# VH-VL binders against o27280: the designs that were tried, part 220

Target 1, 266 residues: o27280
Amino acid sequence: MDSMNVPEVLEIKRIVEESESVKTFIFSWDFRREVRPGQFVMVWDFRDEKPMSVSLIDPVRSEIGISIRRVGEFTDRVHGLSEGDLLGIRGPYGRGFELMGRDILLVGGGIGMAPLAALADEATARGMRVDALVAARTADELLFLDRLEAAGVNISTCTDDGSCGFKGFAHERLLTLEENHDMAAVCGPEPMMFQVMRILDERDVPAQLSLERYMKCAVGICGQCCLDDTGFRVCAEGPVFWSQELSRVREFGRYRRDPAGRRVPW

## First folded at step 9 (VH-VL)

Design M99 (framework fv_cemiplimab)
Fold by ESMFold2-Fast, scan of step 9:
Structure M99 (fold): chain C 266 residues (1-266), chain A 118 residues (1-118), chain B 107 residues (1-107)
Amino acid sequence: as target 1 above (266 residues)
Amino acid sequence: EVQLLESGGVLVQPGGSLRLSCAASGFTFSDYGMTWVRQAPGKGLEWVSGISGSGEWTYFADSVKGRFTISRDNSKNTLYLQMNSLKGEDTAVYYCARGDYDWAFDYWGQGTLVTVSS
Amino acid sequence: DIQMTQSPSSLSASVGDSITITCRASQSISNYLNWYQQKPGKAPNLLIYAASTLQSGVPSRFSGSGSGTDFTLTIRTLQPEDFATYYCQQSYSTPYTFGPGTVVDFR
């Protein structure tokens, strides 16, 4: 698909400040190039490019949104841009979420709420009952609460320090929530996702988990995107995986890859 | 170009067994759920069975539950339907179809005819 | 299990007519409703998914509407290639079920 592999230079139409460290950049989008929740794009600042999940998909306004957390040199430069400035966008890439049943649970940690916010919009537009568990270290790091509420999502919050909602971790909060869901979608830090997956397995709830791992290539050409036991490539075969696929991967929830591709413990 | 090609449909005696195959090409097979839909001569469409992209979850119509098994080999881009204890009522054209978001069947094979009679 | 019904079971129409086919679910299925077209001797073709979203490549004369239990497929300005059988299908819950079909034939 040539139209997906060539960066298109797009004007930043609007910037939403989600938190001190997170901004959503909104662009006009030609929906002849279909975009689905769970997919990502390559964002090019004319020096470097990085993969970013799509957090807003709005065919009515012909807009997409990309939420970016400030974590390094590239993201610092992008955060310094203003409305009217230009960025290159290439994609979308990856497998999106599969919606099944009538009742869905979303479990998001930190910036992991970004792809889940887009999924929540699609699920509510389809008439699904959506429950979201939004987790972060502190209240200031909880993302998209107003947007989820506006969409009609049933929200539960969880912070490690107890500054908002349940005091504790996402999996501890999940144990206190209603167990009636046809499927779940999970995105956040791998240790959180691993614990949540275990609880969902015990409840016999099929889950899809999105891996936003460190990637040097967008299309899975390098070995750094591979998962340990199965050879899955996050860019090519993900980023969305079923829980039973991930349960066979020794690396999931235990180890990550550094920039050089070496295994390091979480 | 997405292509689905069914094979295996033949004449079988009542009580017999048969395995159908569906060869897929033109897309990443493991990214999609797959389904079998049948149509008896001169009748409407009847959903038979579905399988998730990973193969972890399988689903069956009540009329075939316990007799039919659905499976897939993602390394070979092939979907299977194992049919046991066949009845005259199982006589139909069997279609292989791809399930997109929320199990809308967006691509279909040409069908393979299974006839169960004496 | 969710039962699907369609009306009419058949209709006769002429090129240029506007026709409407209805589909009813035995319980609420939100917007998890798909429409298919099947021509004689051929496999079905997806026309509409999520009750009202037109499949890529399908002519704009086809449209779908409804939610909950009542759904409609409308074909404006019927063309010769539109004489076919039309099926609705719910994808809300397994087992997935099709309506009995509506035959659209030449008047």
Scores: ipSAE 0.000, ipTM 0.388, lowest interface PAE 19.5, mean pLDDT 83

Design P18 (framework fv_bamlanivimab)
Fold by ESMFold2-Fast, scan of step 9:
Structure P18 (fold): chain C 266 residues (1-266), chain A 119 residues (1-119), chain B 107 residues (1-107)
Amino acid sequence: as target 1 above (266 residues)
Amino acid sequence: QVQLVQSGAEVKKPGSSVKVSCKASGGTFSSYTISWVRQAPGQGLEWMGRIIPILGDTNYAQKFQGRVTITADKSTSTAYMELSSLRSEDTAVYYCARSKYGSWAFDIWGQGTAVTVSS
Amino acid sequence: DIQMTQSPSSLSASVGDRVTITCRASQGISDYLSWYQQKPGKAPKLLIYDASSLQSGVPSRFSGSGSGTDFTLTITSLQPEDFATYYCQQYDSYPFTFGQGTKVEIK
């Protein structure tokens, strides 16, 4: 019996406008239901339900935050809501990030910075040194820079158009950063994550990657998962995977690695 | 310490192509980026493009897009720059350069390869 | 493209002189700027990276300063081996671009 499977109707306590296209919705949360960075919740607007990563975990204020980008009908409706309005929330679901060592590199693209912002808070509270590479198409789409700075995170930025930081992609900027981190956590567009994973693998840095498309698998509603025991188990363990586990995920970056570590079309 | 050693001078006819090599000696370049920079006689430096050997990822200056191809062979620690449809204006010294660790600045340069395009 | 403009394009100086070369970017490049020295018939040599960091093995008479759009290379006491052409280069965005060069000639 899973008591987390029923949506709880919660009042929107506060809304933070992170950018023109991203808002963080903040709710009171009973931390008897533990939530960890990298986990997600199902958000229900009483018409449709979508998975959203938890971007703020604040046990002191008894709050969680959920950051949502305006990309379609559901998210457009949710963005139209005000403080005091109601949403259904169920969860949390999925595996969270694991922290190890003393130094962590965060690599986030766009809205992928949302779960990494929550992770940054936990890592700094644990006394880890945190370096963050924040990537976006434009300066206006860089997220959580003020929050990361306030937490004592060392920030590097890059934008596709060069409007802030290095002009280029996350994997290009990563090559100019220090190679020695005890671990890394990565979240963003899959092509970005795949290129970043290859560099971290070459440097022998263990990496965890968060794959948004596997959130539905974690709640048992993914009809595209493999039917054998191994395939089903892998899908159910998302959205966060160690880089070694991603060799078992057929669609990651639309490629698999051969025994030499080379990318091969699937 | 790592050195970049380039292939020898070339004399080419208009319309042909040239392929210049750049070999890292004293180490590998897999964790570095290699750029190609040219200099016409009496002129300044012009960036042509770069390769990230680990990924095979390339980026080219728009002026050379469609004529330049940069490749790398990790097993021999050698980068290549091929320039096609040569014109007299392509007469220049061509340099390969390694990006400095922790920066995009070019800390190690090849000795240069003189390419002369003449009829 | 980001245009890099150096001033002056050339200068004449004597051994022992303080030499200042400026470089202006057409848009903000933070501190993503390097300075190179080039002698006739030789490859460029990195002097300064990240606007103000001295490359190992480069004499302390060389220094760099600036951020954003305006940058300066200073040679505090010019030596005979310093007569060369100097280039700034931005690596904030692709394509990477160089200044036109500043030729430092013996007076």
Scores: ipSAE 0.006, ipTM 0.442, lowest interface PAE 12.7, mean pLDDT 83

Design P19 (framework fv_bamlanivimab)
Fold by ESMFold2-Fast, scan of step 9:
Structure P19 (fold): chain C 266 residues (1-266), chain A 119 residues (1-119), chain B 107 residues (1-107)
Amino acid sequence: as target 1 above (266 residues)
Amino acid sequence: QVQLVQSGAEVKKPGSSVKVSCKASGGTFSEYTISWVRQAPGQGLEWMGRIIPILGETNYAQKFQGRVTITADKSTSTAYMELSSLRSEDTAVYYCARSKWGSYAFDIWGQGTAVTVSS
Amino acid sequence: DIQMTQSPSSLSASVGDRVTITCRASQGISNYLSWYQQKPGKAPKLLIYDASSLQSGVPSRFSGSGSGTDFTLTITSLQPEDFATYYCQQYDSYPFTFGQGTKVEIK
């Protein structure tokens, strides 16, 4: 009944090669169905359906973009598609980021920069000062640097191997950056987000974190018990959470849950 | 300006443990990386390990793995290095050092703690 | 472990001399190298970080250069207070390692 719960078959209008392993697929979008940074859509290749964060929201062109990293069979098939091919898109789903204050820090790791790129566009359009810490394993895996620069974002980079910017992890680079932000938004591997969150908590900077593993909860796939320690149902609240909510979760950054509910180390 | 002040000299017996403290004053400590570096008499500098106090995350040189424990108390801005199963070759001056913002270079050093292992 | 080798192990110089000390890494470390000065009975003092950046408060007669595996520390006009032992250190990877030291002695 709800049009958001039925995939709409859309034509791939344009494909942007972001890196060797990441592509952004761009579709025409009717903005009578509102989309906010931090929300995701279900992408259907007519065989399987996977959640993907929205990485571009452009009401002027009437377009959305979805950035997809090649990591398995589904994403390998989608990466084989061309402009003019069709995909099913259902959504948007989940809680988007909330913006507050005058300045924001974005901390993104790998594909986690996708939802943060959309957020950067909104924050700059609202007149906020935006600082972004973009982290990856190597320089070739840093994403959206040109988009962020074009939007007026102040960019810092770090790579595990030192091939671009600071040599080291996001939390190590964060320790060398200015403390003065009204809020932060963080998206990337959960161990990275946990360490970043702890630093931001010590600096008294409220942060929102986007957890990929909870995207399924937002569409009702995961059932009732997504966060062990708090007991709340994340289907109504995820994938974006405030750091104060996550600080009470014993498993955040330490363990994850498989589909059977088993604790699995990162 | 930040200063690192270490505990006083220790004389220990072989097989015992020593715990050296390093207290930061005059600035923020918990967000910096604190390393421990030792120097045996007439020898060069040897890195033992580090801690990021705000995270409690440690990394140790393999030579000291299993014998060294580095900890920090954020409320007192104090880092500790405990070395167990002491041998005569552990006789050295032990330094704590802070990594510079934007770099792992050690910009501030403690005065050093002389540890003598009698045999 | 990355091995750091300094050359020479010692040198004798006079006030006013130009002194050059080299440091070689066993593998590429980009610019993740620092230089320290140590006087007897004292803690080391940072002179140069990131291969070529002068630490605040350090006299401009000290300079560093190099990248990859080969690095140099230069003192352009040696002063009496510069007679000390100098160490290079890499922080490209754990464990962090130091060179064996170069002792600069009065001639």
Scores: ipSAE 0.006, ipTM 0.491, lowest interface PAE 11.8, mean pLDDT 85

Design P20 (framework fv_bamlanivimab)
Fold by ESMFold2-Fast, scan of step 9:
Structure P20 (fold): chain C 266 residues (1-266), chain A 119 residues (1-119), chain B 107 residues (1-107)
Amino acid sequence: as target 1 above (266 residues)
Amino acid sequence: QVQLVQSGAEVKKPGSSVKVSCKASGGTFSSYTISWVRQAPGQGLEWMGRIIPILGTTNYAQKFQGRVTITADKSTSTAYMELSSLRSEDTAVYYCARSEYGWYAFDIWGQGTAVTVSS
Amino acid sequence: DIQMTQSPSSLSASVGDRVTITCRASQGISNYLSWYQQKPGKAPKLLIYDASSLQSGVPSRFSGSGSGTDFTLTITSLQPEDFATYYCQQYDSYPFTFGQGTKVEIK
């Protein structure tokens, strides 16, 4: 639609500090524009525009939330804002998660828990059993644990340094979890997602994965949205892909591209 | 860069077992799936099973389930295929072959190991 | 199991000929199909993957096409080194299965 391509100037209604480096910005939202978990919006600070995943979808309160990690100049500026300040929001864009079956496994790393938190809310509302494996480098970087617990999600944690839960990486923890699921949803660093996808594929668990590469896209315009071997455009065909689609992408989990478009190892 | 080097030819008695090795040189062994494919004299190719070394997971063709065991030793970058209860119809060349995860085509093959099951 | 059937089982050809080999799957396999070349006493060599993608280092006279259940390997302007047996293989589902092979012989 035309209306999706014009930014709405919205007031920051509430800010939730999720960690030292992550904040969730909450806005009143007109749900005549449908928003699905796994979709993203363009956030405009009146200088630059960046894509951000929607982390809260609350039609009862008429609110959406956008969780933003502090990683550079744009995000530093947005983190400096207060309740009552204004941001431009355009969208939503992209393909959201599809839910099927009776139970779902969520596997999230760091800020990748943001779109999965919104998905957990929807899955729970549909009466699905939700298990979440939440991974981070350290305990203080684990996100949304309180929110997931309040939603009735069964939570497992792992940290690289062993400061909370299992000591190790998400895929190592997943190997110790033997419960079957009808589907899985995965979001986090690409190497983590690659390892998790391999395990889920071996277990015949259909998985959807959300790619960080959408961070560089605006509605199919950016060449960096293309996956190397398949020609998928993340912002037009993603950011959510089934594992069967991603298993055929030679670069997924092996290489990324630098700003010049050159292959670099993970 | 990756090359697969297999162990030498074997002659075995019916009812015995054979264990064939496949050593990967160059590249990261654990980044690949290793399959075993056999070929009887004058016949076509038959997939037996595969291992994903980093996960330890295996899949076997039903015809070989209970007789075939595929293992991997990541410290030596070596995959193994052991076939038990050998019969004369198991006489074949056994190949190991590599596929990248996300691309199941066999892009690198071992040279083959001839296994003869004599009367 | 998915059955892969090649046609013909053998053919005779001359250098410079256009050769077409077909492969049919007993059920839909999308484009999850590879073609291999095997010479006597040697391991198979990958030619084509994902039905139509040419493997690096393989001459451009080789091409693949098809999707679903019907696939073809084409060799334009056959060369002396192309006399070999060719196999298709599906990797849509376990167990992976091969066609019975097509032997390309000197006429």
Scores: ipSAE 0.006, ipTM 0.416, lowest interface PAE 13.8, mean pLDDT 83

Design P21 (framework fv_bamlanivimab)
Fold by ESMFold2-Fast, scan of step 9:
Structure P21 (fold): chain C 266 residues (1-266), chain A 119 residues (1-119), chain B 107 residues (1-107)
Amino acid sequence: as target 1 above (266 residues)
Amino acid sequence: QVQLVQSGAEVKKPGSSVKVSCKASGGTFSDYTISWVRQAPGQGLEWMGRIIPILGTTNYAQKFQGRVTITADKSTSTAYMELSSLRSEDTAVYYCARDRYGDYAFDIWGQGTAVTVSS
Amino acid sequence: DIQMTQSPSSLSASVGDRVTITCRASQGISNYLSWYQQKPGKAPKLLIYDASSLQSGVPSRFSGSGSGTDFTLTITSLQPEDFATYYCQQYDSYPFTFGQGTKVEIK
């Protein structure tokens, strides 16, 4: 679409420091251009464009938020910006999450909690019961806990090092949680998502997983966005997939391909 | 690399039970599913059942339901297969085998445990 | 239960031969099929998974093909260490089932 494929130059209205490595940039947004949790936008600093998940959707304030983790040159430059500075925003793009049932589970790892925070807001606004399992390597990398608590979300945490909540991985913590959910939404490192998906499949909980690989292939057509020989294309059908679809994708959570096309483990 | 080491050979009387162990080393126990497969002398391979250790869930072949119990001890990274009401037809080599991601091919096998049921 | 039928049950071959073993499932299993090699007194060894994917460390003379109900294992340029029994296995549904085996014997 034309309006989605042309960057709008927007002023940074507010910046929230979520952690030492993550900031949320808040912009005024015209909601005639609909945006849903699980969708992403292209952020343009007038030199490079990168895909970023939408982490805040607030029609009442007419605002969106985009959470960005500092991982390289582009994100370092964006983190150096101040309120009043300008960024180009294109989108939204991709398939967002679908809400169903009354009781939902969110499982987020690291920055993967960003699209799930937006989903939590929508679910709680609809009167749904929301349980969130927030996972990170350390306590300082747990994201959006205060925002989730303010929204009325029931929060469980786990850290690899035991610095907050359960000591261990997301899938290990999930085994100790109740099984009474109508759906789940999962976003984080692919190996974590695969292990979580297996547990949810055994519990007969339909899950939606947000696959980061899709976000690097914005605007639809890219040969590298194929997941495997099934004809299931991430760039055409993602970033959010149902677990029933991903269970048939052999490379999901097991391997990827390097630039030479070789299978490499995660 | 993960290695599966099984307990030693057993000779049992008809009507008794046998419990075979399978200890995993060199990997996280939660990363895989353990299946039990047996092979009678001169015969092919027969799947008996599996356990997903992190969930404690089991699936058994109907032929063995009521006689087979598969368990796992996460603290020792050891899976067990207990077969009760033994018959001479249960004489076989019993293998444990891992599937790292569930419902996959068995990439690592134990060395096998010979169980002989004789009167 | 899904029945797996291998053909032939045994074959005689010489070093350097091309050997083909077939496996038929009684119902569609997509490509959820693996091939194993077993030598006397030893545990089975995985050769091929997902019908056509070569297991790490397995020689490239082994290959698999097929989908749905009909599958083939091919050994190109048979070597002395390849004389063994070969089994196919489906992992589409419980119970997992194996073919009866194909014994590859020296001619």
Scores: ipSAE 0.007, ipTM 0.418, lowest interface PAE 10.9, mean pLDDT 83

Design P22 (framework fv_bamlanivimab)
Fold by ESMFold2-Fast, scan of step 9:
Structure P22 (fold): chain C 266 residues (1-266), chain A 119 residues (1-119), chain B 107 residues (1-107)
Amino acid sequence: as target 1 above (266 residues)
Amino acid sequence: QVQLVQSGAEVKKPGSSVKVSCKASGGTFSSYTISWVRQAPGQGLEWMGRIIPILGETNYAQKFQGRVTITADKSTSTAYMELSSLRSEDTAVYYCARGLYGSRYFDYWGQGTAVTVSS
Amino acid sequence: DIQMTQSPSSLSASVGDRVTITCRASQGISDYLSWYQQKPGKAPKLLIYDASSLQSGVPSRFSGSGSGTDFTLTITSLQPEDFATYYCQQYDSYPFTFGQGTKVEIK
């Protein structure tokens, strides 16, 4: 079963331990089914299905990688798997990043570096200059620094606790970085992305932001993956949006919805 | 599979410095951090600091700040810990330990280096 | 600094016994706790991480539990090779700190 709408059962070829809470699962992939940075797949453990961003795209080795953070029951089970075990993969889905210009800034927070690592590989392969701001709560939550360095990316780091690089938040570090970029790509916690977007807007740098907020609907049939005000569905029209699109969404970076549908601050 | 091999025992005089090495083999050196943990005779374990080899960035316990320097040479997969202004209470076994999943807990340890400060 | 206190500091046990060691943090550390075994003259060996996850290659008679401030290491059916000193370690915040150790001695 090779339709993008049915899971293909794949063997875990390799597992890379990225941090205490993050692993990258690597699978052989038939690239007749195209995958782009910023797209996601549905990962099925034969009990439940969750969306995961693609973090490695390697047509030369015929491999994809999916980076998964341990945050609940499903991801705890997946983290317990070993090389040789099986997972169902459905997809890819969603709108990927678009590259333009000669210079790109990547701003990633925590697991948000996963789709940006794949983007960095693509941008570097196209001959673009890549600057990356990698942010996390602590140094041991900084991800993909070795991949970015190997790709020739100019890396800046910041941690909330000051354990690596600039002590502070991503947007505070961004204020001290060069302003000359043709575009930016941003992925991380929504409040961080909102602050970063505002700075990039002031600098007139077009940005694409990846929203990792999902419900369990990869094909856009249900409306539960909606952004308020605009009717955009993350699984159908995202997860990647231009900053100009997100500027129209009142709730981006400010509010979420509780189970009763009420507006709640982050 | 993964091994951390440390330099040999040292006997030092008070006021001198000591530099201990830790060579990593197997596994991905750059994807982990290296911590230094010491243990005085008959005592427990004490964390001194760590390095992220890919960046060369360090974090030290305040007790050792100003006396300890941790470095790494990525080309030889070797980490170093230099402790200056040695005192008799610095007599201990010094361990390097790999931070599994980005430095939080230690999945592999070096065999230890005995440092004796003779007063 | 987060202070880690183990109880007991030492205990005597026989082969086949169930051994329980407790570790208490001076503040909440979620599940950011690991357990190590150290034999005389040797480096520590990781047994348990994230409070309850068994390290690959470690016998199933070892288990960990707890969250927040109170944690337990349990050894069911103690074996001769299990006589050692056991340490807990928190990795919630810097500096990383260890408990004082619990020595498990043959009765």
Scores: ipSAE 0.006, ipTM 0.436, lowest interface PAE 13.7, mean pLDDT 83

Design P23 (framework fv_bamlanivimab)
Fold by ESMFold2-Fast, scan of step 9:
Structure P23 (fold): chain C 266 residues (1-266), chain A 119 residues (1-119), chain B 107 residues (1-107)
Amino acid sequence: as target 1 above (266 residues)
Amino acid sequence: QVQLVQSGAEVKKPGSSVKVSCKASGGTFSSYTISWVRQAPGQGLEWMGRIIPIFGDTNYAQKFQGRVTITADKSTSTAYMELSSLRSEDTAVYYCARSKYGYYAFDIWGQGTAVTVSS
Amino acid sequence: DIQMTQSPSSLSASVGDRVTITCRASQGISNYLSWYQQKPGKAPKLLIYDASSLQSGVPSRFSGSGSGTDFTLTITSLQPEDFATYYCQQYDSYPFTFGQGTKVEIK
């Protein structure tokens, strides 16, 4: 009976092409089902179901947006859809970000900028000062820059190849930025998040990190969701974790698990 | 103002290991990256790997993967390069060099450490 | 790995000459290229970074140009202290790689 667990068949109202490989699918949404930045939904194409972060939360227009990167069969099929086509949406699920303080840092890598774009909208609406470090492999993979600028966010960029902004990784760029934030939110590849977390810990900035790989675990799909030596279950507590929680996890940023549950380096 | 000072020359036998040190003075050790670059007699420069001291994050050239280990001790502002399973072909001058985060032009170099491998 | 090829491998020049050394990358490296000078028995010294930016303390007779795959180092009016080996280096991607060196010798 839990209405959150029943997929709704929704019409794609609008599609925004964010890049060659990323699209945002926009749906009308009834905000009696509240959605918070950092939460995800299950997207069903009537064949397969995959977790996707919510990247736009707009109660004024009664819309949500879901940003999807083309990386495999499911996402390739979804990218082939047009305005007016139907998708099943179930959720929202998971623990979202919590905002505190007045000065906030967002650090996003690639598609990890999607849930942070929704957070930026909420933070600026609350009157917070928002600095965003947007990182990607190349300039073409920097996402949401226009949207962040329109929201009044102070933007810094970096690319691995130097095609836009600072040449280097997010953690290298962070070392050149000012230190005075009340909290940070971080989403991107785990090695990036681990290195960013260490700098923020040294600066005594509490950080929240979103572990996208654990979204399936949060809805009970995956059995390999317990983090080593901590005893807490990612399935029940993710995808967003405080840095203090993750600093005690041996696996974070160092290892992932293959389909057989074996530890493998990133 | 930052200076990199390396440990002294070493003579090693094949199959052994060598550990070269590089101490930063006159500046903040953790505010930059440290690379190791070697030069065999009469040859050019060869990059071996780098460390970002505040993270312990390393990256090694594939040729040295499994034989080289680069570490840093922040309390003494010292970086180390250890090369194992030494061969006569490893005879070279080993340099440490610093770069700023995200800018890998090497603006300060150590004086070099001569390592000779002979049986 | 990105291969860096310098031309020439060596050259002979006289004081007052204009010297040009070229460096070619096997793939595009944007402007992520530096030039170094090395004298016998000494560590390399950075001359140019980001293809064309002169390092502080380096004489203005040194200049760099180029982007993508083709780069040049120019020494205008060669001085006695400029007889050395010169190396280019890319830092676009790991592993960082150097050219084979260009030895500038007195005639």
Scores: ipSAE 0.000, ipTM 0.403, lowest interface PAE 15.5, mean pLDDT 83

